VH-VL binders against Cytochrome b561 and DOMON domain-containing protein At2g04850. Designs and how they scored, part 22

Target 1, 131 residues: Cytochrome b561 and DOMON domain-containing protein At2g04850, of Arabidopsis thaliana (Mouse-ear cress) (q9sj74r43to173)
Amino acid sequence: QQASIAWTYHPHNATLDLCFFGTFISPSGWVGWGINPDSPAQMTGSRVLIAFPDPNSGQLILLPYVLDSSVKLQKGPLLSRPLDLVRLSSSSASLYGGKMATIRNGASVQIYASVKLSSNNTKIHHVWNRG
Below, E stands for the ipSAE of ESMFold2; O stands for the ipSAE of OpenDDE; V2 stands for 0.75 times the mean of E and O plus 0.25 times the DockQ between their complexes.

## First folded at step 10 (VH-VL; framework fv_enfortumab)

Design q4 (from k3 with light chain A50K A91Y F94Y; at its last look DockQ between E and O 0.07; V2 from the best seeds 0.00; counts 0 for: pae E 10.7 > 2, placed apart)
Fold by OpenDDE, look of step 10:
Structure q4 (fold): chain C 131 residues (1-131), chain A 122 residues (1-122), chain B 107 residues (1-107)
Amino acid sequence: as target 1 above (131 residues)
Amino acid sequence: EVQLVESGGGLVQPGGSLRLSCAASGFTFRDYSMNWVRQAPGKGLEWVSYISYSGSYTYYADSVKGRFTISRDNAKNSLSLQMNSLRDEDTAVYYCARGFLEWSYEDYFDYWGQGTTVTVSS
Amino acid sequence: DIQMTQSPSSVSASVGDRVTITCRASQDISDWLAWYQQKPGKAPKFLIYKASSLESGVPSRFSGSGSGTDFTLTISSLQPEDFATYYCQQYDSYPITFGGGTKVEIK
């Protein structure tokens, strides 16, 4: 899997600005990025932003979730619960090619986020996956 | 219905030890951080300790650091607080509180137990 | 540590009154602030998060405002069940800290 991340940390307000770059593997697929406060490289228990096509318009949408312990790594929709993004200042997602781009295998997506971090935390366990 | 029920409170002499427990039900316990918050008689609220959903991370107030240990058993839906070297100023009602953890370790507390009373006195 | 200072420590009011409670943080905590209500002999009840977001089930007469260092809890029209002690809490960073509380008493 090809993915990358760019980020800027602002020590004065403990804010992390980031851009995650991922790739879809199907027209009905999803791409997710988030933070797991306890364990690296595990989606379960993570606070995530998931990009996927709107079922009505086909347009790219981005929604936040808490991935419950019941979630297993799978190809397809994830079981999750909504998250009130108290510490997420902003987020967005876009496909390369803009609004004219379509979600398909190989389609590139960027997920932007601005997150408030603990002033005493200098290590972030970020996670990502796709399906 | 979310429920948190504390137990283990009692009377103990200074320098003694006590173990508090909190039984959780009505939600997926392993998916939430948990906290202990105490309240001395006639006083305000004081945060005591935090534990992450898996137990991998813990935080303590300076007033209890080195003396108190927070732990959890997700298989039993239980939270514990081992209190050693107890002092008079530890006298309080102790609440277990569910944390609403989002993108960082800090949280607020959306559900509270009814508390268990700890009295430290000679 | 972040100190939270509430004022006033107590306030006497009548049913129907507008009640305002303030909370000041010793440093900028953005909007990482929660409010709780506590009645005698009971556990605290969660009211507001993110300084101004009302928890589900909390009456609309309660509102929160502020950002940075100065915050306010307002009860637009005090009801009999609102006589209690109110606490603010910052969750910007550990250690978590509460304000000293404000007791709303009947006049």
Scores: ipSAE 0.107, ipTM 0.768, lowest interface PAE 3.5, mean pLDDT 88
Fold by ESMFold2, look of step 10:
Structure q4 (fold): chain C 131 residues (1-131), chain A 122 residues (1-122), chain B 107 residues (1-107)
Amino acid sequence: as target 1 above (131 residues)
Amino acid sequence: EVQLVESGGGLVQPGGSLRLSCAASGFTFRDYSMNWVRQAPGKGLEWVSYISYSGSYTYYADSVKGRFTISRDNAKNSLSLQMNSLRDEDTAVYYCARGFLEWSYEDYFDYWGQGTTVTVSS
Amino acid sequence: DIQMTQSPSSVSASVGDRVTITCRASQDISDWLAWYQQKPGKAPKFLIYKASSLESGVPSRFSGSGSGTDFTLTISSLQPEDFATYYCQQYDSYPITFGGGTKVEIK
């Protein structure tokens, strides 16, 4: 499996700064990371950030989604309602540097996020996938 | 006290238009998604439309897509539903319903207005 | 679309009776289900979320159960103020859908 996560938690304002590391499996694929606030095994209801190629430019973009049960994780962008991102202080994605900084099978991607959590919540359920 | 007050209902001929409004008070309106739900005479509940707390995202039931437009004004604590090309089957009581807080997983409706009646006839 | 089927359509009952209303989803919705009470001429009143969690202020005689596709609302000892129509609602996915309702009437 080609995924990992690094994080720092700030107790004074209940924020989690993180970087998720993943890889694409195709030049038209996607990589996503997110949280499910109430269920460790459920993709339905998850708040996710999806990195994928812009259909017009081919450049890496990152968009937020709320997954619902009618939407399957698949090769293209998730067909779900987009989410207003008020709780996220920041988010971005980048390809791992070097001469091969385009989206392709095996390309490494980093998804950065700063997420405000509930006070005194010491455990969050996170999810990730790719297609 | 959370309060939602609908207005703008009335009698209209098929093909006509109406604009419904919902005035919100007793909570921070801009933090909540909002919905319209309708109930035809003697029938059950039907979800009509959703709008996100910022207004950036909207969804519609298939029966109203292309004819109805949901909108909100967070400065005025107001939700609206523009209804065009009205049909007999749009006759119903229309409820303004409060949805979920931002980044909540819960799409149930914890507060409802008393409704405004739309009648589409002859 | 997820179809929600309630049964029975109506039930005649007396004060003090135990009343059970069922709701069936056309596909697995986990526990993403809410219940509402509606009296004639009034807006629906929110009762239960997440299939079994009572909203604040709802009398303890109301309870919900179930997961997956089969759900129940139970009133353990029916009171005069409980004669109403009850609706289930799934919130697993859009479009949001409701059951057809169950009317609880005086026998």
Scores: ipSAE 0.006, ipTM 0.547, lowest interface PAE 10.7, mean pLDDT 80
ESMFold2 (binder alone), look of step 10: mean pLDDT 93; pTM 0.947

Design q5 (from k3 with heavy chain S104P, light chain A50K; at its last look DockQ between E and O 0.04; V2 from the best seeds 0.00; counts 0 for: pae E 15.2 > 2, placed apart)
Fold by ESMFold2, look of step 10:
Order: structure tokens, then sequence, then C-alpha cells
Structure q5 (fold): chain C 131 residues (1-131), chain A 122 residues (1-122), chain B 107 residues (1-107)
């Protein structure tokens, strides 16, 4: 339930650097963060980064999605059609605890993203969730 | 209250097999990673194998890779080590060790069983 | 693989003495290091994690320090129950490795 975000905006190249901090609530769960350019009050249309365990290796995976109306929050990984985020320059995720860290209840994750923005944008709507 | 009880040790000949078990009680077994650590007579500690809480991934020391298989049954609160193609150098006390619960420290061993002795000799 | 080297291999000391044990890693492990105590015929006992954090119930006379490659365990005033073998363990990467042990003996 605990989450936080840190950010730095670079006006010269209209770039927003973000670091989102969240926690997993199960070993097969997920943690997601993103923005919705169209409607801040809903998940549909959000450009999200979702961290979850690879079913085969257990390693942390971070994938970009555009959520559509068929996507539902569920305990397992989202299976909607993945689509890269528009103007996402870079992203990464890591667990606290180094190479031996594993995903489980209470495991902390850091999601980093760098996003190019329009210079006319006066606000950014962000969303996050976990399952 | 935390207890780890190893069993299944004994005398075997080189090339033989044994299956070690570790019965866990006094804690929620499925929330913890588990390890096997061994100690040859008069020697130091040697890590053998690791298994994650769900059993989804495992790691092995090079000395046992391909010969030993770690597994767990979270419904029975049981950890196992299948040991095949045993060698003289596998002679040791084998400890069941619980990974530390507090993230990110789960690769430290906060509770240990009493150990079970494996002797490999002809 | 990360080699862990403990020094000395043994130390003779009296009750009340300050004892310092050194552990060196073959590469930078940050502070991903634990210490264990083992008495003859017994399983190891967890003392210290993340180089300097005391496990619950461990007496305050035990302390750990260091980061990178060089680490120490200190017993500020040795007690009769502290005569044992002490092991360091790196938790940076697989394979997990232990130091060779340091035996603390009665002088």
Amino acid sequence: as target 1 above (131 residues)
Amino acid sequence: EVQLVESGGGLVQPGGSLRLSCAASGFTFRDYSMNWVRQAPGKGLEWVSYISYSGSYTYYADSVKGRFTISRDNAKNSLSLQMNSLRDEDTAVYYCARGFLEWPYEDYFDYWGQGTTVTVSS
Amino acid sequence: DIQMTQSPSSVSASVGDRVTITCRASQDISDWLAWYQQKPGKAPKFLIYKASSLESGVPSRFSGSGSGTDFTLTISSLQPEDFATYYCQQADSFPITFGGGTKVEIK
C-alpha cells in the first residue's frame, strides 16, 4: 500500500525523469505505474510500466502497455496487448536487495522512467496499482 | 518456536543416492526461501542449494550441480534434497536453513536445523 | 565466485578481552555480509546481517563494521559463552560463500 514518486523536469529538452517506489503484495503479483494522457480518472488508455516475475525464471520483468477496456486488475500478470509507451525514452526496474532479491509480499521495487513531454503540457496525471 | 528438523541421512556407497527431508514448523513456511548448507568433518560451512518461497527458481553450488535437486512442498511444510551420484567429498552434516524474512535480507540464514549426517564410503 | 578470507584462523583470549575478527571479500560486496557463531556439535547461530545490524536477541557486545571488501566482527568484552567458531558469509551473489572460520579459544 505504500508508494512514492520522485521526479525532475528538464525544461530545455522537455524531459521528465521519474522514479516510482512501490511494493509487491504476493510472489506472483505485479506493481504498475503510468500516466493517462486522455482521462486521469480511469485506467483505460493509460500508458503503464508493469513489473512482475518472469513465470519461467522468476526474474523481474518490466514491460510497457497501453491499457484498453478489456484489461482488468487481477492477481497475476496483465495479459492485455502490450504496446510501447509513446515518447518513452528509457525505463528500468530493480528490486531492493541486489542480485539475490526475490519477489514476495513486502518486496520493494523501483521503477525508473524518462519521458519526453510536450512543452505546452501544464499537468501530468499519474496512476499506479498492484495486485 | 521455529523448528527445522532434517532427516534421511545415512551411510551410502559412492554412486548411490539419498533423499534428505526437512520438516518445518512454527512459521509460515511458504513465505521463506530455503537452503541446504553442509559441513564436512572438521571443516567450514559450504552452501549447497537455494530454493525460492514458491519453488519457482533454484540455485546450486558448482560441486553439486547436475547431481542434487532441491524441492519443496508448501502444503506439507517440507523441504527436500535429492542427492544422486554421491561421492566421498559429499560426506558432511547437512543443515536445512531458512532465508531471512525481512526483505532484502532473505539470503541470510536466520534459523538452522540440527543437521543430518551423510557418510559416503565404500 | 566470491572468495571470503577470514583472519586470523584462531585467536586465544581471556574473559573480558576485546576480540576482533576480519573478513575480506575477493570483490566489492557493498555491505551484503552476515556473521554466524557455531559451537562444537551445534548448528550455526545468526548474529549480524548487512555487515552491522544485530539480529534480535544478540548481545550488544557484538558489533560488525565494514563495506566493500573489508569487514570486522568485534566482541567488546568476551564472555564464557562466546568461545566458538565465527563465520562470515557474503550475500551479494550466487554462489553463496562463507569464510573459512575463526576459532576463538580460551587463553
Scores: ipSAE 0.006, ipTM 0.541, lowest interface PAE 15.2, mean pLDDT 79
Fold by OpenDDE, look of step 10:
Structure q5 (fold): chain C 131 residues (1-131), chain A 122 residues (1-122), chain B 107 residues (1-107)
Amino acid sequence: as target 1 above (131 residues)
Amino acid sequence: EVQLVESGGGLVQPGGSLRLSCAASGFTFRDYSMNWVRQAPGKGLEWVSYISYSGSYTYYADSVKGRFTISRDNAKNSLSLQMNSLRDEDTAVYYCARGFLEWPYEDYFDYWGQGTTVTVSS
Amino acid sequence: DIQMTQSPSSVSASVGDRVTITCRASQDISDWLAWYQQKPGKAPKFLIYKASSLESGVPSRFSGSGSGTDFTLTISSLQPEDFATYYCQQADSFPITFGGGTKVEIK
């Protein structure tokens, strides 16, 4: 499970800029990163950004989800509900190799996000997974 | 249809205790944070307590900290507020309110119950 | 703690009037501000979050604006059903805090 994260926190506006680096394990797989509002470091209950291939074009897409209590570990794209990203100012995902890169086992992906945190919040519970 | 129904309000003497309940229906209760908000007679709204979706995190207003305890039973779709050492200033209508789902936090209230009245008096 | 100051505490207006309610935060809360409507004997009703978020069933005559410390709720043309008390609430951090409320009453 090769994964890493880089970030910069801006105290003047309480903005967290981050880049999560993950790896796909399947051409139809997914890679997700997010924040759990509770202490347990679990995907369930988290607010996440999921990267996966567009079923029509095969291109990499990134969408936000609430991973509710019904979500189970799965090898395909996660089924969850859309979420209003009120505190997410921007997000994007890209494959190493550029736009022509293909999602496959071993394909590297980076997920970028800019999050506005509470003015007095200095701790977050971030989570990630893949399938 | 989202519904929140409070109960347990009543008349109690200063120093007494009371337990409020909120029954939730019409949504997946375990996926939402819940809150208690109160309103004294003829006054404004005052946030009382917050509990995260799993119950792992709780927050309290300074005015009730150490006296009130918020809890939830996700299997029964219920929210509770144990109120001890009650004071005259705790007299209010108490509302349970659902936290709106937003990334990554829920810090405002999209649905409210009808409220239950707590009166603290000698 | 973040203090929220609403003004005015009350306003007398007529049907069709433009009504403006102001909320000021004691510190920068970005645009994390919610508005609620409460009618006598009823629970508060969520109205607006931020400047562009309207719940289903909220008339377009209601609008929110502002960021940082100064916020405004505007009713462009007051209707009979709009006479109520309105509250702002900061959603920046705990403890959650409300404004003191603004009662919109009939002139």
Scores: ipSAE 0.183, ipTM 0.794, lowest interface PAE 2.7, mean pLDDT 89
ESMFold2 (binder alone), look of step 10: mean pLDDT 92; pTM 0.949

## First folded at step 12 (VH-VL; framework fv_enfortumab)

Design s1 (at its last look DockQ between E and O 0.22; V2 from the best seeds 0.00; counts 0 for: pae E 9.5 > 2, placed apart)
Fold by ESMFold2, look of step 12:
Structure s1 (fold): chain C 131 residues (1-131), chain A 120 residues (1-120), chain B 107 residues (1-107)
Amino acid sequence: as target 1 above (131 residues)
Amino acid sequence: EVQLVESGGGLVQPGGSLRLSCAASGFTFRDYSMNWVRQAPGKGLEWVSYISYSGSYTYYADSVKGRFTISRDNAKNSLSLQMNSLRDEDTAVYYCARGLEWSYDYFDYWGQGTTVTVSS
Amino acid sequence: DIQMTQSPSSVSASVGDRVTITCRASQDISDWLAWYQQKPGKAPKFLIYAASSLESGVPSRFSGSGSGTDFTLTISSLQPEDFATYYCQQADSFPITFGGGTKVEIK
């Protein structure tokens, strides 16, 4: 189960640009990627981006979430707040295969994000999953 | 029911030390950031310190930086404030307040406060 | 540091009056602003977040508005239980700062 990530760090303004590459396992599934600014041993507080199909149109949606102690998605999406330890500046997602691409088993997705890191961050731990 | 109960306030001489505690119940403590906010007699609210849900990040008001240390014990659902080199201007009611780490950083629940008096 | 300036410092008003309290930030904070109510001897009570969103259980006579640097809390028809001190708080950046408070008193 192949997933990869590529990034560019901009030291001048402490900004990390990244692209996560993942694959769906069903037409109604999801692919998620995120980071935890506090600790690699704790999933709580991870800021994640979840890509999934709109139930009615089938179009790719990308929404932000924060994980709770159960490591399940919280109800409703949550944008990064200004006092967040890692501030999400922008994000987007796209499918491979151009205008005819659909979400299905084996469909590839790219999740792009730009994040502003706090001056205290020396390492960023990332997490991904799908369902 | 969310509850926050502060303790450890008292009378202390200038230059002395005091340790405040806040006991949390009715919510999953380790999912939330925590803060100390103080209020001098007859005065407004002053934010004192912040600690992230894991304890990895802390911030302090300039007036207390280097003298106060915020900490948390997520296994015991407790927040602490170690106060050293106390001054007359530290006299206040000290509140612990819950922050929403993943929403706006607002203080949705507050304790009833514990009083610190620094005799000048 | 973001300075939060509230005005007026006090308001003398009667039951049924419309009361308006303003809060000014020293720099643009978008809508990252909260309002709190505090009665004597009690902890502050959370009223409004994101400048204009009412917390659950807050009476609809309370409303907030503003964005950027200028914000307003309005009580459309003052009730006896609304006599208190009100504080604004910015949530844009550390250090977290409050306004100086506005005391709403019986005229």
Scores: ipSAE 0.007, ipTM 0.600, lowest interface PAE 9.5, mean pLDDT 81
Fold by OpenDDE, look of step 12:
Structure s1 (fold): chain C 131 residues (1-131), chain A 120 residues (1-120), chain B 107 residues (1-107)
Amino acid sequence: as target 1 above (131 residues)
Amino acid sequence: EVQLVESGGGLVQPGGSLRLSCAASGFTFRDYSMNWVRQAPGKGLEWVSYISYSGSYTYYADSVKGRFTISRDNAKNSLSLQMNSLRDEDTAVYYCARGLEWSYDYFDYWGQGTTVTVSS
Amino acid sequence: DIQMTQSPSSVSASVGDRVTITCRASQDISDWLAWYQQKPGKAPKFLIYAASSLESGVPSRFSGSGSGTDFTLTISSLQPEDFATYYCQQADSFPITFGGGTKVEIK
């Protein structure tokens, strides 16, 4: 039930390909991974990809958000404002078990992201949480 | 509506000091990086300084390093630029500009600017 | 530092003309390039980032292209309100740097 991350950095184009591995703790929960531009281990201020079930279809949705100071980490969907991440070249999420997999407690999720970095950036402040 | 309003500009002698302020409204100020960009009369744009959303990181153009200090008060939705040891070449309209993205920035909203004139 | 070379410095054009402005970076900046429009006595206005418009109010006649070191801003059909000075800016790394500007003026 631990989170992990794998990545590949491409020096030729300064692109970081990431795969975050997380686990849901509720059928209506969320799993989020992102980057805080100022500090590690701080969700506030971070730009995150949040995976959660579509309330209508139950299908996995992945959307980018900025987590402002009003956001409280709690059970249920994380309230935040949508953000178009320019540095995010691509993203997707999938559940283990394929397309027919359902979100439940213990369900494993993979969040894929391709992030463009600055020319000399060698540090990324990763953040993640779930609810 | 996003608004940025600069103030504090004026006429100063070389070697003097001036403090610029930028009042932000219409958005969650603490969520955004802020920048100062200046424009000398009849010239192009020159980035001056950057401050991250929390204020933890600051960056300066070489032309102002050691003389200018950028700061912010997120509780007051304000951005400041303390300018010391002013030079003639610092004469410009100074804009505060909101950062649109993570470090490093480009600027989606600008104030109307405040004029700084350094002259003996 | 990354130098941004913008060309031409000025261009005379007529309403309806196709206008192309180029910006060259001294090193590869991927697509970390933004364009701004500035009218006399006014603050710059953000136009587009790379090839994508991030501002809802930007007319479709404005388009960006390029990656790496060479970038272009194109106004497909110049309108009266488009006469202004345009700047490119790299957002790859500090110090942030701008192109020298291109003044689009009426012929």
Scores: ipSAE 0.357, ipTM 0.826, lowest interface PAE 1.8, mean pLDDT 89
ESMFold2 (binder alone), look of step 12: mean pLDDT 93; pTM 0.954

Design s2 (at its last fold request DockQ between E and O 0.12; V2 from the best seeds 0.00; counts 0 for: pae E 6.5 > 2, grease 19.7 > 18.9, placed apart)
Fold by OpenDDE, look of step 12:
Structure s2 (fold): chain C 131 residues (1-131), chain A 121 residues (1-121), chain B 107 residues (1-107)
Amino acid sequence: as target 1 above (131 residues)
Amino acid sequence: EVQLVESGGGLVQPGGSLRLSCAASGFTFRDYSMNWVRQAPGKGLEWVSYISYSGSYTYYADSVKGRFTISRDNAKNSLSLQMNSLRDEDTAVYYCARGFLEWYEDYFDYWGQGTTVTVSS
Amino acid sequence: DIQMTQSPSSVSASVGDRVTITCRASQDISDWLAWYQQKPGKAPKFLIYAASSLESGVPSRFSGSGSGTDFTLTISSLQPEDFATYYCQQADSFPITFGGGTKVEIK
């Protein structure tokens, strides 16, 4: 899987600004980025932002989820429990190609997030996947 | 409805041991970090120990480090605190407290009613 | 360790009064601060996180403010059920630490 991430940490307010770059593999698929507080490279247990097409409009939406052990990542829609994040100051997702771009296999997506971090968090366990 | 029920408290002599338990229900236990917080009679709150959702990370207050061990069984929705080498100053009501579900859990949104531990000779 | 200092340790007030409780951290904790309410013989109850209530059952008369080292919990109009002890808690780093508490008593 091809993906990349860019970030800037602001010590003055302990805020991590990040931009995750991913690619869809299907029109009804999903692309997710998040943090696992316990282990690296594991989606299970992670708090994630998932980009996917709105079932009603087909437009790209981005929502936060907790991926518990009952969720198995697979190709296709990812069902998870919504997560209410206070420390997510902002988030958005966009497709490359402008507002007229459509989700399809190979469609590039950008997930932007601004996350507040505590002093304890000197290492962030980034996780990502797609389906 | 989120529910946390502590048990295992009692009277022990200094140097003794005790194992506290916390039974969780009404939420997906395995998704949440858990904590023990204690309160000595007539005193304030003191954080005792933290355990991450998977149990991979544990943290302890200096006052109990090396003597207390926090653990969890996600299959049984249970949290435990093994307390060894108990001291008089360990006398307190012990609460289990659920961590917030965030990027990292750091606050306590639900608490049990506590179990009383009394260390006295 | 981060020390949390609450003031006052106790305050006598009447129903309808504006009550202000302060909490000072020994170092900059940004907005990693929470407030709890505890009534006699009961477990603590979460009130506010980062100047925002995360509990739907928390009345709007409770508000938090502050960042860095100085924080404030305000009860705009004290109600009978608000007489309790309040604690602040820092979540910036381990070990987690609480303030000494502020007992709000009836005048």
Scores: ipSAE 0.498, ipTM 0.876, lowest interface PAE 1.4, mean pLDDT 91
Fold by ESMFold2, fold request of step 13:
Structure s2 (fold): chain C 131 residues (1-131), chain A 121 residues (1-121), chain B 107 residues (1-107)
Amino acid sequence: as target 1 above (131 residues)
Amino acid sequence: EVQLVESGGGLVQPGGSLRLSCAASGFTFRDYSMNWVRQAPGKGLEWVSYISYSGSYTYYADSVKGRFTISRDNAKNSLSLQMNSLRDEDTAVYYCARGFLEWYEDYFDYWGQGTTVTVSS
Amino acid sequence: DIQMTQSPSSVSASVGDRVTITCRASQDISDWLAWYQQKPGKAPKFLIYAASSLESGVPSRFSGSGSGTDFTLTISSLQPEDFATYYCQQADSFPITFGGGTKVEIK
């Protein structure tokens, strides 16, 4: 239900640093954050970072995607068409609770990203979801 | 295989109108922003107009604002450019161009072969 | 509006030569720059994005460099199929603008 975002824009290198705060709803779930160039009401065309457990180790992993119109968000790892993102300068994710933290119902996750922007980006519509 | 096919070009008198179309195939059209780019005979490339993938945002070059209207029909995989009040300076090959799929990028990764518009008395 | 100044306007070179062309933006555009190749009677072909990233299928003899206001396209060993006009394009802000083009002619 609750999610938040904190951000800082650096005009000299046109970089947006952000941290998205969300929570998992299952131990095999996922949390995603991204931007939609057109509308926050739609997931199609969104550029997203998805945090989810490694299927083998259970460790938190974070991967970038561009969602196409055929992709549905499901339980378990999202497998869509991943792209090499030139504008994503850095990204990471972490769980609240230190080394012993595990992905479970209610586990808090932070997704950090540094994104290079052009001047065409006068409005940034962000999206998030979980499953 | 990505294909973009322009049509609707031709000879028109100054002050006249034309409607250009671009038929898209080989990709999911509604996921991509689209542009029109033109090239006058013997000249360089000039961007004309942009439309976002949903159609929510449009932008125009100053030289065409108020005269040209970009639109798209995502159900028909079709991009259009309505050109009104045409001038001699609008004589060009008009290209339909697909926006490159990166974060907020407006590079043009696929182009049609173009359709020729000639504005002459 | 961002003016893109491209130089030289033309180059005459031999097969095997190293060719460089430059593009200068009137203001800082970071690395929001693309390069295109256009042969006579054909549509432009996308070569390089983000100043230095090669599009899939582009030969490795093509390279791009630069950031801010000054950008370079280099062809390390010119081939007969590289005869074309090359355009830079900024994607930093609307209106989108192109350089004036550089015609590469093989002697």
Scores: ipSAE 0.061, ipTM 0.701, lowest interface PAE 6.5, mean pLDDT 82
ESMFold2, look of step 12: ipSAE 0.008; ipTM 0.592
ESMFold2 (binder alone), look of step 12: mean pLDDT 93; pTM 0.953
ESMFold2, fold request of step 13: ipSAE 0.007, 0.006; ipTM 0.641, 0.622
ESMFold2 (binder alone), fold request of step 13: mean pLDDT 93, 93, 93; pTM 0.951, 0.951, 0.953
OpenDDE, fold request of step 13: ipSAE 0.023, 0.022, 0.018; ipTM 0.661, 0.658, 0.642

